# Designs tried in a protein design chat: VH-VL binders against Putative transcriptional regulatory protein rrnAC0199. Part 19

Target 1, 159 residues: Putative transcriptional regulatory protein rrnAC0199, of Haloarcula marismortui (q5v5e2)
Amino acid sequence: MDERIDPDELLAAVGFDADESVLTRRQAEVLALREHDIRQSDIGELLGTSRANISSIERNARENVEKARQTVAFANTLTAPVCVDIEAGTDIYDIPPTVYAACDEAGVEVNYGSSNLLQLIDDAVDGAIQQDTVQVPLRIDVTNDGVVHVRGQSAERTE
Key: E = the ipSAE of ESMFold2; O = the ipSAE of OpenDDE; V2 = 0.75 times the mean of E and O plus 0.25 times the DockQ between their complexes.

## First folded at step 11 (VH-VL; framework fv_lutikizumab)

Design n5 (from m4 with heavy chain Y105W; at its last look DockQ between E and O 0.72; V2 from the best seeds 0.00; counts 0 for: pae E 3.4 > 2)
Fold by OpenDDE, look of step 11:
Structure n5 (fold): chain C 159 residues (1-159), chain A 121 residues (1-121), chain B 107 residues (1-107)
Amino acid sequence: as target 1 above (159 residues)
Amino acid sequence: EVQLVESGGGVVQPGRSLRLSCSASGFTFSRYAMSWVRQAPGKGLEWVAYISGKGSYTYYPDSVKGRFTISRDNSKNTLFLQMDSLRPEDTGVYFCARYQTLGRWSYFDYWGQGTPVTVSS
Amino acid sequence: DIQMTQSPSSLSASVGDRVTITCRASQSIRSWLTWYQQTPGKAPKLLIYAASSLESGVPSRFSGSGSGTDYTFTISSLQPEDIATYYCQQYYLFPYTFGQGTKLQIT
């Protein structure tokens, strides 16, 4: 175990505030340590608990993050001046131009490069992109301040 | 510690193929997009390929599109560059670079030391 | 493609001097710009990202500024170890493109 790792310092460095977060402090600690590629077993040892418990904490933490993300995305959809629907089968190379054009039409400045836009898609919807092609229908919203939100459009998606 | 180590460089004739490898360590490889960047002798830097963390999508400049293929094996923490139909202008040192994302920003934060490729008749 | 025009191509200065390098993009890159340092025979080293953010571990004498199409890299007090070629790079659109570089020497 790297003796240089201090969960408190990690959380302080990123400005974690439990009162303003959907994560518990323990959840935040686990995620912070995982972000530094610390194994669950090592985290368990560090925090004085079992690997299994760390695994559970991590899972719950990630789930909470995803729920928060979806909630924010939904809220932004309500007020977003730009809304772009991407069909399955779309070439990923066509996505940035489509989004940028929609933003231009709406008078919104989008602050995402092409790679980041695609990364957002890839991160937001697992399996959304394969072999340079969109696999599932997507909704891309851009807020007035140029923030991009991506969601899958599957009706079966449980929030 | 993050480490990137390129290999596979060498001397080849025009029209031949070469496969470069980049061995990654010190980080969760699959979480990071990767790129190849080359530098001709005494010249500047040129980006030549991009691959997403999951390998779901790739990008190439026109200078290498159709000839080069970037790929990765996340189980082996290895990045590849298959170079086909090599040309003299492809001569240079080839670097692998990690694509870091911080907030909305992305950038190449770690680079290997490079592997030399020489294409000559 | 976005062209990056870096100036000057070469620069000679004395230890302690303020050094300024400029990079101009052919279109707005919205601060998606990095600055690298490269010494001979070595890989590029990241100094600045997002036009003005200093990479961790990089000395504070290095800084970046700018927006839109025009960006500036500054060394507030040149040190002997700063002898290198410096590159700007845009990350806004594919293909990613670099400036032609600035070779910095000490007089």
Scores: ipSAE 0.624, ipTM 0.805, lowest interface PAE 0.8, mean pLDDT 92
Fold by ESMFold2, look of step 11:
Structure n5 (fold): chain C 159 residues (1-159), chain A 121 residues (1-121), chain B 107 residues (1-107)
Amino acid sequence: as target 1 above (159 residues)
Amino acid sequence: EVQLVESGGGVVQPGRSLRLSCSASGFTFSRYAMSWVRQAPGKGLEWVAYISGKGSYTYYPDSVKGRFTISRDNSKNTLFLQMDSLRPEDTGVYFCARYQTLGRWSYFDYWGQGTPVTVSS
Amino acid sequence: DIQMTQSPSSLSASVGDRVTITCRASQSIRSWLTWYQQTPGKAPKLLIYAASSLESGVPSRFSGSGSGTDYTFTISSLQPEDIATYYCQQYYLFPYTFGQGTKLQIT
């Protein structure tokens, strides 16, 4: 019998505080267990509830995480010293050099390697990359502390 | 625990093809970019292919571009390398490697034990 | 492509010696550099990422430093089990390139 991962210990190790988070403690527990590849049905048994309830909790938790990411990105973008627009049709391998050049010009130290930037795009905008090519216009913002945010611009392109 | 197991290596004549496989376990395969890295006998390491976690993009160095094709089947946790038009300089041990993609950090953190490929007449 | 030049290509040292290996990149790689250890007949093992961060379980005698184009890997007190070939690799821009390796032997 495999030892079960203890979500209380996982949350304590990272300093989780429900009063300072958009996640409820139950939502954080479910996400932590899912990150360790525990099946929803097994989480239900561990937490004393149904798989269906775990599925709902996970969905709501991931929605909250995504909203939090977008809120922070919005706030940081308002003051970001580096803003790079990428047109649809751009070869994805041109994106990292373009971002690095813009950051160098602005005196901003970016803390992302090229594969991290491409992965960030691929994760942030579904379907943004196909066959090594950008499929939708993108905006890439880099904050003074080197944090990168990516968003699609299909409805908001400004040329 | 993370495990990467390569298979499909062998001895082939120049101009022939081989298909390598790498079976992955112990982690969420589709979350991680993967690569193949080779090492000729007594020589250093050479990166030969990269594929994103979703399989949406790939990259190859000029030495194998057009001859090698990396692919993955995320439903079977398997990485592939199709090697066509093989040359004697492709001889070596081929490792599959997991690329860590945590936010702003990246590096190859786990490697398989390798599968030998010999291309000779 | 970013070229990684590793020095020396081989090195002999005694147990207890301080060993230093260098990597020079053809352009700034902003500390996106990894050091690997490969013992004979085995797969490479990650020692150091981000130029200076020790991977979990790596002994503290190993360290890395440097920035820009110049990077250094150090073993503060060489042990017999450290016999291996050491590689640096940049992961700043595709294609990800390795140094040619440094073969370390005990005198």
Scores: ipSAE 0.309, ipTM 0.634, lowest interface PAE 3.4, mean pLDDT 86
ESMFold2 (binder alone), look of step 11: mean pLDDT 91; pTM 0.907

Design n6 (from m4 with heavy chain R31S, light chain S28K; at its last look DockQ between E and O 0.57; V2 from the best seeds 0.00; counts 0 for: pae E 3.6 > 2)
Fold by ESMFold2, look of step 11:
Structure n6 (fold): chain C 159 residues (1-159), chain A 121 residues (1-121), chain B 107 residues (1-107)
Amino acid sequence: as target 1 above (159 residues)
Amino acid sequence: EVQLVESGGGVVQPGRSLRLSCSASGFTFSSYAMSWVRQAPGKGLEWVAYISGKGSYTYYPDSVKGRFTISRDNSKNTLFLQMDSLRPEDTGVYFCARYQTLGRYSYFDYWGQGTPVTVSS
Amino acid sequence: DIQMTQSPSSLSASVGDRVTITCRASQKIRSWLTWYQQTPGKAPKLLIYAASSLESGVPSRFSGSGSGTDYTFTISSLQPEDIATYYCQQYYLFPYTFGQGTKLQIT
């Protein structure tokens, strides 16, 4: 049991500042309480609103987090010293050696082991890996400090 | 508390099949990759199979590839190892192990107690 | 495949001694290495991950160091309960491989 259920204390512990975040304070409160396994209905009671409203706030909060993650990935791509494109059909076990080789050539030390790289891919793009094979084109970027970002690539369509 | 309990080991003749199970509790099973690791009598540890948390990919060393199949049922928190065409050199204790894959760092952090498998004519 | 070679294969030491076990990888593994302890008849137990990070609840007499291909595991003051076989494992690239093990005995 976590005996600390005060959202104001939770947000203070992580240094939340609404002026510096894409999350509203209410969105941050809901996410923090959910991270401590508090049910949406109980959050509604705590915050004086319906469970349905909490569900909507949580969905919107998670959408904002995902958009922020994509924005950071875009910005990192513009400055990343290592960028690796992976074609659909690639054997997933070829990906870590390819990334590590590119990092070695750039003098970048990657901060991920091979299973974490594969899990990052599996988590970043829904359905990206099936039957040991990459299902969609991917871009893998490695920052100067060795942090890995993965995103799917869509074919551009132009008349 | 994390708990991993293997079952299904036994004595079988060469060429036969055996299915091992590992029951998991105390953690979100689907969030973790899992492996089977074996140990022949008086010998060291040998990694045998790996499966991702979602079950989207697997890996086998050449010594068992094509004969062993790792699988998982995330709704039942259970890991399996199907062992076909068993050989005497497959004899050993088989451990299931949880692979920590939720951060930058990776390692087998929890192991079951193992289930013995003997393959002899 | 990345081969992991432990040295020595066995050793004997007295209570209170400093014990050192080495593990050499056939290629750079970027410190993605663990050390396990296995007491006879028991499952392996994680001691050290990421080459040098001590798992919680593990006594501070255990330590790890190294980089690249060369890694070292040290027990600063050997205790009777440390009788076990010790294994390194790399988790840098599939297949994940173990060293051959080092059997530690007390004189």
Scores: ipSAE 0.312, ipTM 0.646, lowest interface PAE 3.6, mean pLDDT 86
Fold by OpenDDE, look of step 11:
Structure n6 (fold): chain C 159 residues (1-159), chain A 121 residues (1-121), chain B 107 residues (1-107)
Amino acid sequence: as target 1 above (159 residues)
Amino acid sequence: EVQLVESGGGVVQPGRSLRLSCSASGFTFSSYAMSWVRQAPGKGLEWVAYISGKGSYTYYPDSVKGRFTISRDNSKNTLFLQMDSLRPEDTGVYFCARYQTLGRYSYFDYWGQGTPVTVSS
Amino acid sequence: DIQMTQSPSSLSASVGDRVTITCRASQKIRSWLTWYQQTPGKAPKLLIYAASSLESGVPSRFSGSGSGTDYTFTISSLQPEDIATYYCQQYYLFPYTFGQGTKLQIT
């Protein structure tokens, strides 16, 4: 009995619905199989196509996932009740109080402690913080549910 | 296995300086924020310093601010604490601790065994 | 600064007993609380993080609960190896602060 991984079973197990996904079924299949450490060549054999095609499908699938993530982030930003602009040269110690004050004014409970907020900034924008000082202008958005989003305000940043 | 090993402790006079080191192994050092926590003899724990994974920012309590400096060399997997203008109240065991992030929460998950510092006339 | 008030400062109990330690924060810390165990001459050991999450490898007899400003640490059945000082710590805001500790002994 060919102990072959069944892509249909994998997709069923994770509740994939093509009508509600930005991914095609084929894209979802490829990603599901890759998550189980199946090689692209083996996936190609399994699905009756070339490795090169699987590679292309995987790439496109991952790109679609990223686009979807960015779209959701953008939409959340549009509805964010709290928007704080942080100028370059700002002391990082002033950032949490500023954000918290804005959240208080908006009646939003922020889900980040001070350390995590700064870590989020440091992770989201490379080089944003150096020697306890903000190096580039930042925009901090807080959603109604208290999720914090950080972005650089440079004009050309492709989100 | 995660390991943290402190060194550099000793006996010094008030006003002198001391530099502590913490050697880290068993994990990607630069991916973790680090802290120093001290414990005076027979007393509780006191957080002393924080440094981000990249070393981009640091935090201190008022008790040591302006006197202590936390730093790191990620190429050597080493954390440092430069202690200047030492006072008798700085006496205690100094621990280095790894700052783990899980979801939105971060916490000290691994600690070294500590290095003793005694400040006395 | 957030003050952490831990109670009691010392506790004596028998093997098999249920032990409870409380920690109160001077302001809401939104479950950004850890519990540590420290035996004499040793480094603190993480037991609970995020107020109620058990660290990997920690026995299930240890638990944490609470929200807002009030938190509780529990040992369901005290064992001889549990003799130690226990600390709560908030890591919600800098400066991070610890409770004063609870010294646990077995009678």
Scores: ipSAE 0.603, ipTM 0.801, lowest interface PAE 0.9, mean pLDDT 92
ESMFold2 (binder alone), look of step 11: mean pLDDT 91; pTM 0.907

## First folded at step 12 (VH-VL; framework fv_lutikizumab)

Design p1 (from n4 with heavy chain Y99F Q100Y L102S; at its last look DockQ between E and O 0.78; V2 from the best seeds 0.00; counts 0 for: pae E 2.3 > 2)
Fold by OpenDDE, look of step 12:
Structure p1 (fold): chain C 159 residues (1-159), chain A 121 residues (1-121), chain B 107 residues (1-107)
Amino acid sequence: as target 1 above (159 residues)
Amino acid sequence: EVQLVESGGGVVQPGRSLRLSCSASGFTFSRYAMSWVRQAPGKGLEWVAYISGKGSFTYYPDSVKGRFTISRDNSKNTLFLQMDSLRPEDTGVYFCARFYTSGRYSYFDYWGQGTPVTVSS
Amino acid sequence: DIQMTQSPSSLSASVGDRVTITCRASQSIRSWLTWYQQTPGKAPKLLIYAASSLESGVPSRFSGSGSGTDYTFTISSLQPEDIATYYCQQYYLFPYTFGQGTKLQIT
């Protein structure tokens, strides 16, 4: 019996609340199913829609997640005791020590291992890391509670 | 079910090269960082290489840095370890391991059965 | 590099005994510690992650504790199937490092 994954059960299990989420319920459903390695085509069949629609939903969902992440990161930057700028061309091996040193100076305990920190950078900014080198300028903020936020530094639009 | 299957092990002379492969199945391969861990005969475990999910960055200990290269083909769900300039001390069983991240913690949650590498004159 | 000092290197105990293994890091690893079980001829098996979190499917007789530099692995009631070598590993900093291992035998 192909234990048909029930999207409602999945969302309930993770505590999804549409009123508190930037995602729509449908977006959350799609992401939850994708996290369980369900194919877009299979999700389409399950939800009674096309693969193309599922693809669109997933894309929009991921975009919303990213926007939310960036918004939170921005807000945290305003109060973050640690702010580290990483230049393009920086060796990734230098990033964790730099961040940790800044945290130590600020008396902040960072709760990220080296791999997690780099993974966070790689996930936060697409293309930020290639061949062990930073490709774009980054800003790394660490909050008082040790949470790391990574943003790409947009070229100052000299307006 | 998550499966990792190593291959490519064998007997080689010092200074030679060997390429190991790890075939992954049962999960979205590109979402997970991967590592190689080796174990010399009758000895403990030694981490030898790390690669991010996208393959954008890698790490090596000093013991293998400059000699070993970890890579991956996400389209084929395959992890590789190119071992150059092999030494007798590189002898051991080589395991591929999946690096899982949950919240602020990461760990190797799945391991292959290993492939044996012997470097001897 | 972070050195992981595991003790004891070997241990013999009886079925039903409480077994304790310790792992000390040369610096704080902030609970980025994993315990593995390895039976002869097999791959390591994850038992504990994040110092104290039990992996799914692992018997409840296994536990981990600790913080900072000092960590403990415990088997509350040793079973015959627990004959193995146990390893701690830190994931806080590269290079990732393992303890020397503890070979556990049953008397």
Scores: ipSAE 0.599, ipTM 0.798, lowest interface PAE 0.9, mean pLDDT 92
Fold by ESMFold2, look of step 12:
Structure p1 (fold): chain C 159 residues (1-159), chain A 121 residues (1-121), chain B 107 residues (1-107)
Amino acid sequence: as target 1 above (159 residues)
Amino acid sequence: EVQLVESGGGVVQPGRSLRLSCSASGFTFSRYAMSWVRQAPGKGLEWVAYISGKGSFTYYPDSVKGRFTISRDNSKNTLFLQMDSLRPEDTGVYFCARFYTSGRYSYFDYWGQGTPVTVSS
Amino acid sequence: DIQMTQSPSSLSASVGDRVTITCRASQSIRSWLTWYQQTPGKAPKLLIYAASSLESGVPSRFSGSGSGTDYTFTISSLQPEDIATYYCQQYYLFPYTFGQGTKLQIT
């Protein structure tokens, strides 16, 4: 009933170091508390600020995390042995076998089960999956160490 | 404490419909995929429906595809199974189960106690 | 669909015995396999995931091993509370299929 989570303990447990992170300490605190299902209003009370300020901090923190993911994906894609293009209209349950076949051809081991791979797609591109169907063209890259990156593709237009 | 509580089971005649509910508490419901798993009397477990955390995709084995519909209301922390065109072979205990997925790990980590469904003339 | 063949279907053993249950997949599932315990009248309970990783709070007498298509589940020293039916399940490709179960009884 009066259980309280200490953000300093949470950050220590994962070894957070602000000097080695794209996140500020306050951003890391907010993300850690959100991962433990603490509401933004309660985080505001805990940290002595408004819910609106917590919302802004969380948004900026998640943007920084996404940029970091994209930077790593870019660097790894420069040498990625596996690249799979998925057309819009594809049945999503055809995607894991396609990715696994491409990885097997390249001798790459992937560390994602079929449901987690679909979840990565669902999380990476807003609105990518509706009614069990891919809504936008996708690019799936798999690095030599089995890390998967998913991004949406827009049709290139000329005039 | 994670809790999953099923309801809506009962006795129905073949060809009729039944709607199961599962109330979830103790976790952020929308972050987890959910499933229904059934067990016929004296038989093993059978996975019958899956829904992603956002509800953006679902999966059904052929035995129930087209007859069963899984859905969720993330604002009310509730999972549903609409069962249409019920057959006697659909008889069993229906479990609500949470699907944990992170990196290389995927499994049903919490189960409800089950709700019995009997389909007979 | 990936067929999971579990053996034996049932077995009886004495307290203190080592018990081994086998699960074979119809194709490689790359160690993405879970073992569940179902005691009579109760819901299934997760014991082991990723073929060999023990879930928190599960006694250390339970273990799992295997790779590719062949997996084993072991109870190193059977206890009276271990009477249950045990299931394997693959989570490599949809649909996620279970083995038929192994009913374990104490002599």
Scores: ipSAE 0.458, ipTM 0.721, lowest interface PAE 2.3, mean pLDDT 87
ESMFold2 (binder alone), look of step 12: mean pLDDT 91; pTM 0.896

Design p2 (from n4 with heavy chain Y99F Q100Y L102S S106D, light chain A50K; at its last look DockQ between E and O 0.49; V2 from the best seeds 0.51)
Fold by OpenDDE, look of step 12:
Order: C-alpha cells, then sequence, then structure tokens
Structure p2 (fold): chain C 159 residues (1-159), chain A 121 residues (1-121), chain B 107 residues (1-107)
C-alpha cells in the first residue's frame, strides 16, 4: 500500500462535502481510494476494518451514486428540450447521429463526442450495449446546456 | 509512466492473417478506450479500429470492416488486432493509441511506437 | 464519412516565423478536433485537443482555433525542433478521420 495516500487529503482535493453528497464520508473515502486502485484489503487495513466491510461500503456507495444519477436523469427528462428514444436492436453507429440531429433541431449544442456518448450509455445502463447493438430500449435526454442523460426504459411502461 | 508497446508485425502474403498486440502499462487499462491507427509508407494516418474500455463496443472504418477485429484482455493489459484477409494496401506501421477521457470528450493522448506490417506477394 | 482537408500539404518556413495550417471538415465537427505532431520515424504526439486546448507539456507557441468546419493550427515562432508532419483529426463522428497531413520544413 502506498503510504502516501491519505483519504482525507483525497476528499479535500476533490472538494467532497458530506452535507451536499448522497455519499457518506466513509463511502466517499472508499470510492476515492478505489479510484486510485487501492485494494479492498488494503483499504480495510488503512481504515481499520475488514475487507468484507469495505466491499459492502463500496457496493452501497456505488448504488447510491447510481440512484443519484437516475434521479438527476429523471429530473432532467422533465425539462430537457431533447428527448430521443432508442429501440432495442439499434446499431450503436446510428445513435450519435440521431442524438445530434435532435439537438440540432432543438437548437441545443451537445457536449459529447460519439465515443463519449456511447460510453455514457454503456456506463449508465449496464448491459445496454453488446456487440455494437443496443440490448434494451433507452431514453436519451439532452439539457439546454448540452448535458446528456441516459436511462433504460422498461418494456412494461404503461403511460 | 504510460507505455504502449506494439508487437506482432511482420511480412505476410496477401490473403493471410496476422495478429498484433499492444502491451499497456502505467495506467488502469480497462478505464480507457483504445484504438489502432495505421500509416502506410510515406502516407498519412488512418484510424482502423476502436474499442471501448470494457470492450462492450467496437468501431471500424469500411476499409477494414469485416476483416479486422479489435479486442482486449483487460486482465493482461493487452490490446489486440486480428487482421484477416490481408491486402497489399494494409501495409504500414500500426500504432496502438489510448483515448484520454476528460469531461465530455475523448482524444488520443498516448501512442505506441508502432509495429510494421508488410503485405506482399 | 467526414473528410478532413488540410492546407497546405507542405510548408517551408524560417526559424522564428509564424506558421499557420488549416483544416476543413466536410461538415461541422463542433470543435471535436485534435492536432498531432509526428517527427520522422516516431509516433504521433498530441498537441491540441478540442480545437484549442493545449495538451499538458506542449510549448505555448502551439495553438489552435476554429469552430464549425474551419480550424487553424498555429506555431507563433517556429523552432528547429518543430520539423515534422502535422495532422488534424476529427473525433466527432465515427469513423474518425485524419487530414492528409502537412509536412513542415525549415529553410
Amino acid sequence: as target 1 above (159 residues)
Amino acid sequence: EVQLVESGGGVVQPGRSLRLSCSASGFTFSRYAMSWVRQAPGKGLEWVAYISGKGSFTYYPDSVKGRFTISRDNSKNTLFLQMDSLRPEDTGVYFCARFYTSGRYDYFDYWGQGTPVTVSS
Amino acid sequence: DIQMTQSPSSLSASVGDRVTITCRASQSIRSWLTWYQQTPGKAPKLLIYKASSLESGVPSRFSGSGSGTDYTFTISSLQPEDIATYYCQQYYLFPYTFGQGTKLQIT
């Protein structure tokens, strides 16, 4: 373990504020350390707890991040000038042009390149992209300031 | 220090196959998308393949689509390019390049020194 | 596909000169443009990303500007070590495409 890594310094450096975060300080610490490729066992040793506990903390932290992301995405859907539905089976090659065209029509400048847009989709919805094909229906929202939000859509959505 | 080292280049006849490798070090390999870019002798740069960090999606130009396959083994920090049905026009130096992600955009920030591929009768 | 057209294809200038290279895209790439430097026998080196952002460690004499379809790369004061071929590249849409390159020599 690199003794030069201090969780407190890491959190300070990124401006973590527990009062403004969905993460607890401990969750943030664990994620910060993991981002620096510190093993869960080493983190456990560093923080004076078990690897199993660190694993649990990390899992919960990541779940909270995902919940926060989904919440923000939902909120943005309500006000986003651009909303693009992507069907399952869509070739990922067609996604960026579709999104860009919708943005152009709405007069919105999207701040994502093609690769980043696809990466965002892949990160936002686990398993959404396989073998260059969309596996589940998606909704892509773009805000006025060009921020892209991606959500999975359930087939059973009864409006 | 970020390092990318290509290998597997050589001389092959048309229609044959070749597999290139790129060994990556100095960064968390799985967090970065990777690409292959080639350069024919005395010519410009041509992008030939893209693969996402997790390997979930890939892209190819029409010039190599159906013949080349990019893949990666994140456990070994290695990028691959399987080249099938090679043609003389595939001759050149092949570079592996890393995509740097900063905010909302990716770009090639590190390149290997390249491995030469010659396709000739 | 987006075609990238660089001009000029070759350029000769003196040490201390201001050098300008242009890159035109066949459609708007919305500043998703990089400039690379490649010295003979070496791999390309990133100089500029997002049309105008200077890569870390790159000398300040290098700069980029432009928007839409038209972009410019500038060396404010040419140095001997700047002898290279320079490439623009769009990463707005797949397939990613490069300009044909500009070979820069010093007189």
Scores: ipSAE 0.546, ipTM 0.773, lowest interface PAE 1.1, mean pLDDT 91
Fold by ESMFold2, look of step 12:
Parts: sequence; structure tokens; C-alpha cells
Structure p2 (fold): chain C 159 residues (1-159), chain A 121 residues (1-121), chain B 107 residues (1-107)
Amino acid sequence: as target 1 above (159 residues)
Amino acid sequence: EVQLVESGGGVVQPGRSLRLSCSASGFTFSRYAMSWVRQAPGKGLEWVAYISGKGSFTYYPDSVKGRFTISRDNSKNTLFLQMDSLRPEDTGVYFCARFYTSGRYDYFDYWGQGTPVTVSS
Amino acid sequence: DIQMTQSPSSLSASVGDRVTITCRASQSIRSWLTWYQQTPGKAPKLLIYKASSLESGVPSRFSGSGSGTDYTFTISSLQPEDIATYYCQQYYLFPYTFGQGTKLQIT
């Protein structure tokens, strides 16, 4: 990029409102600038603070985003009649039959075909599918009206 | 607006290999799963390969598993089918097909014109 | 694999006739079924998805119905341009499979 990026313009373009977000305005500015590949040291210069402070702000911002994601997933689970846990290492082609069987047991008609379900998983959790297997634990929720939500569950490799 | 153009078909002897290409335009290629579907002369349609939008997973029916490999280059909007150990029963027209999958939609919505493959002595 | 069986394999009818084609799955596919039309020398064209939903731009004389394992495709009043082979396909579970096709001709 040749021209200086204006964080106020970036946030305005996406309609950011700090009063409606778990992110502070400064946190949102840092995330937006990082999305444009601006180095932390350059963000510090732009925002009038140190690189170390920018690093701390970015970490806390990303933690807040992850907490918000988990809060929404929890709220959706409270109202979903179907909840399916998928362990890491599961063959992805076993997932649609498992979801459909759980929905049959609960009397819920699912709105997603098998390729739709797998694509939804692939889109919802980056890197979740490799070599036809699930790489991280997943939670799949199906609402009464058949809407499917997918979220990853935290897991760390142990070696 | 959506366009799929297959190429790379031809006449080959049994046991040989062939690589098909499909050039895609008019849509965000990486958001769509893609497939190859073949049709032997005067016969019905047979699904032969599936690849997810990001290329994270693939599927093959038993008739081609281990011999065919589907792949994609999302930076060039191109779908490929590598066909190894070809047999006479692989003869047919090979269609590139887009699989629309979003919300409640899950079907092949656009097809290319097909590229002919003939496997014979 | 889910087997899809179409009936009849071929059919002759006159312009204006009602045409019915059936498709049976070897297990429930829960209405995850499409109907395609293929005119000679052309690529297949989607007509109906999710067993009964008409694709945009498809004439209303085409319809689909059914659930579970048994599905029906109907042309309410056959037109000359409807000469084609018709295929059902399930997209419920991998591998996705087609019926063997129904060739429709005008008498």
C-alpha cells in the first residue's frame, strides 16, 4: 500500500459502533489495521503508542472476539433441541449421518444436506478439515426450525 | 455470467493417463464445491468426483477411487481431474459442474458443455 | 451407497399429455433430491431441487413431489421442447448418485 491507512475510515466503512461491541474503539482500530497487514510498530506510530502496547491490545482484542463467539454459541445451544459433539480425528463423512440421526431422535428436520453441512464446518472453523478428518473438536447445534450452527471447541495438542 | 469451460479430453489407450481442466468465471470460485460428472455414449449420468470450495475434502465413488484425483487452483479459478489407469468404461463426456451449497440450497446449478474422453485401442 | 431407481426407463407421449416419472431411493433421502433435464447433445439443466422446489425460470408445468424413498416428477401438459432424458439425483449422503434416466419422446 502507498497511501496511509486511516483507521477512522476503516471503522466507518464497516459500521463499527463501540457502544454495540465487546471491542473498545482502540481494539477495533488495531484489528482493522492488522487486517490490512500493517506492522505493529507502524500501528504504534499511527496511534501514538508503543509496539509493545499494540501487541497487548491485539491479544486482548482477539481474546474478546473469541469470548464473544463462545457466548453466542452458548446462547444458541440453550435454545437448540439438538447438540452433537464431534471429536477430533472423526472421519468427516460420518458427521452428516450422525447429525441426521440426532435430529431424527429429537423430531427435528434439518435444513442442510450433507455437502452443505461439511461446507458449513469448513467455513466456520478454519483448518477444521484436513485429509477428510476433523482436526479439532466440534459442537454442532440444530434449532427447532432446522438451522445449523457449528463451533470449534478448544483443544491443544499434547506431546 | 457463470461460465464453465472444460478442456483436455481426447483419445487414449487403456492404462494411460489424462488430465482434464475446467476454467470457471462469473462467480467467486472458492465459495463453491465442484464436481466432475461423466456420461458414457447413450448412457446416463455418473458422478465421479467432488471437491469442497477450499479443497479441504474430496470424495470419489468406488468406480474411480484410487485412479482419479480431483483438485483445484482457486487463484486461477481452475478445476482439474487427473485420470490414471484409464479403462474403456471410462469413455464418455466429462462435465464440470458447480455445486451450489448455501443455507437451504444444495444442488448442481451450472454445468459446462463437457469434454469427450475415449479410451480404446 | 444410496441406489436411485427411475421408472420408466423410456416413455412416449403426445403433446398435451400428463407425464409422470418416478424415482425410488434405497433408503430415505428426506427430500434431498433434484430433477435434471438433458436435451440431446446438451449439458443437463436443473429443473427441481429439494424434491418439489422449482428452479428460477423453469415453466410451471414441471413439478415434483414425494418424500422418504418415493419421488415423482410430473409434466402437466407436455410440450415439444420437453423431449429430453430426465434424471433424478440424491444429494443427501455421499456418494451422490443419479437415477438411470428416463428418455421421453413424442409420438
Scores: ipSAE 0.489, ipTM 0.729, lowest interface PAE 2.0, mean pLDDT 87
ESMFold2 (binder alone), look of step 12: mean pLDDT 91; pTM 0.912

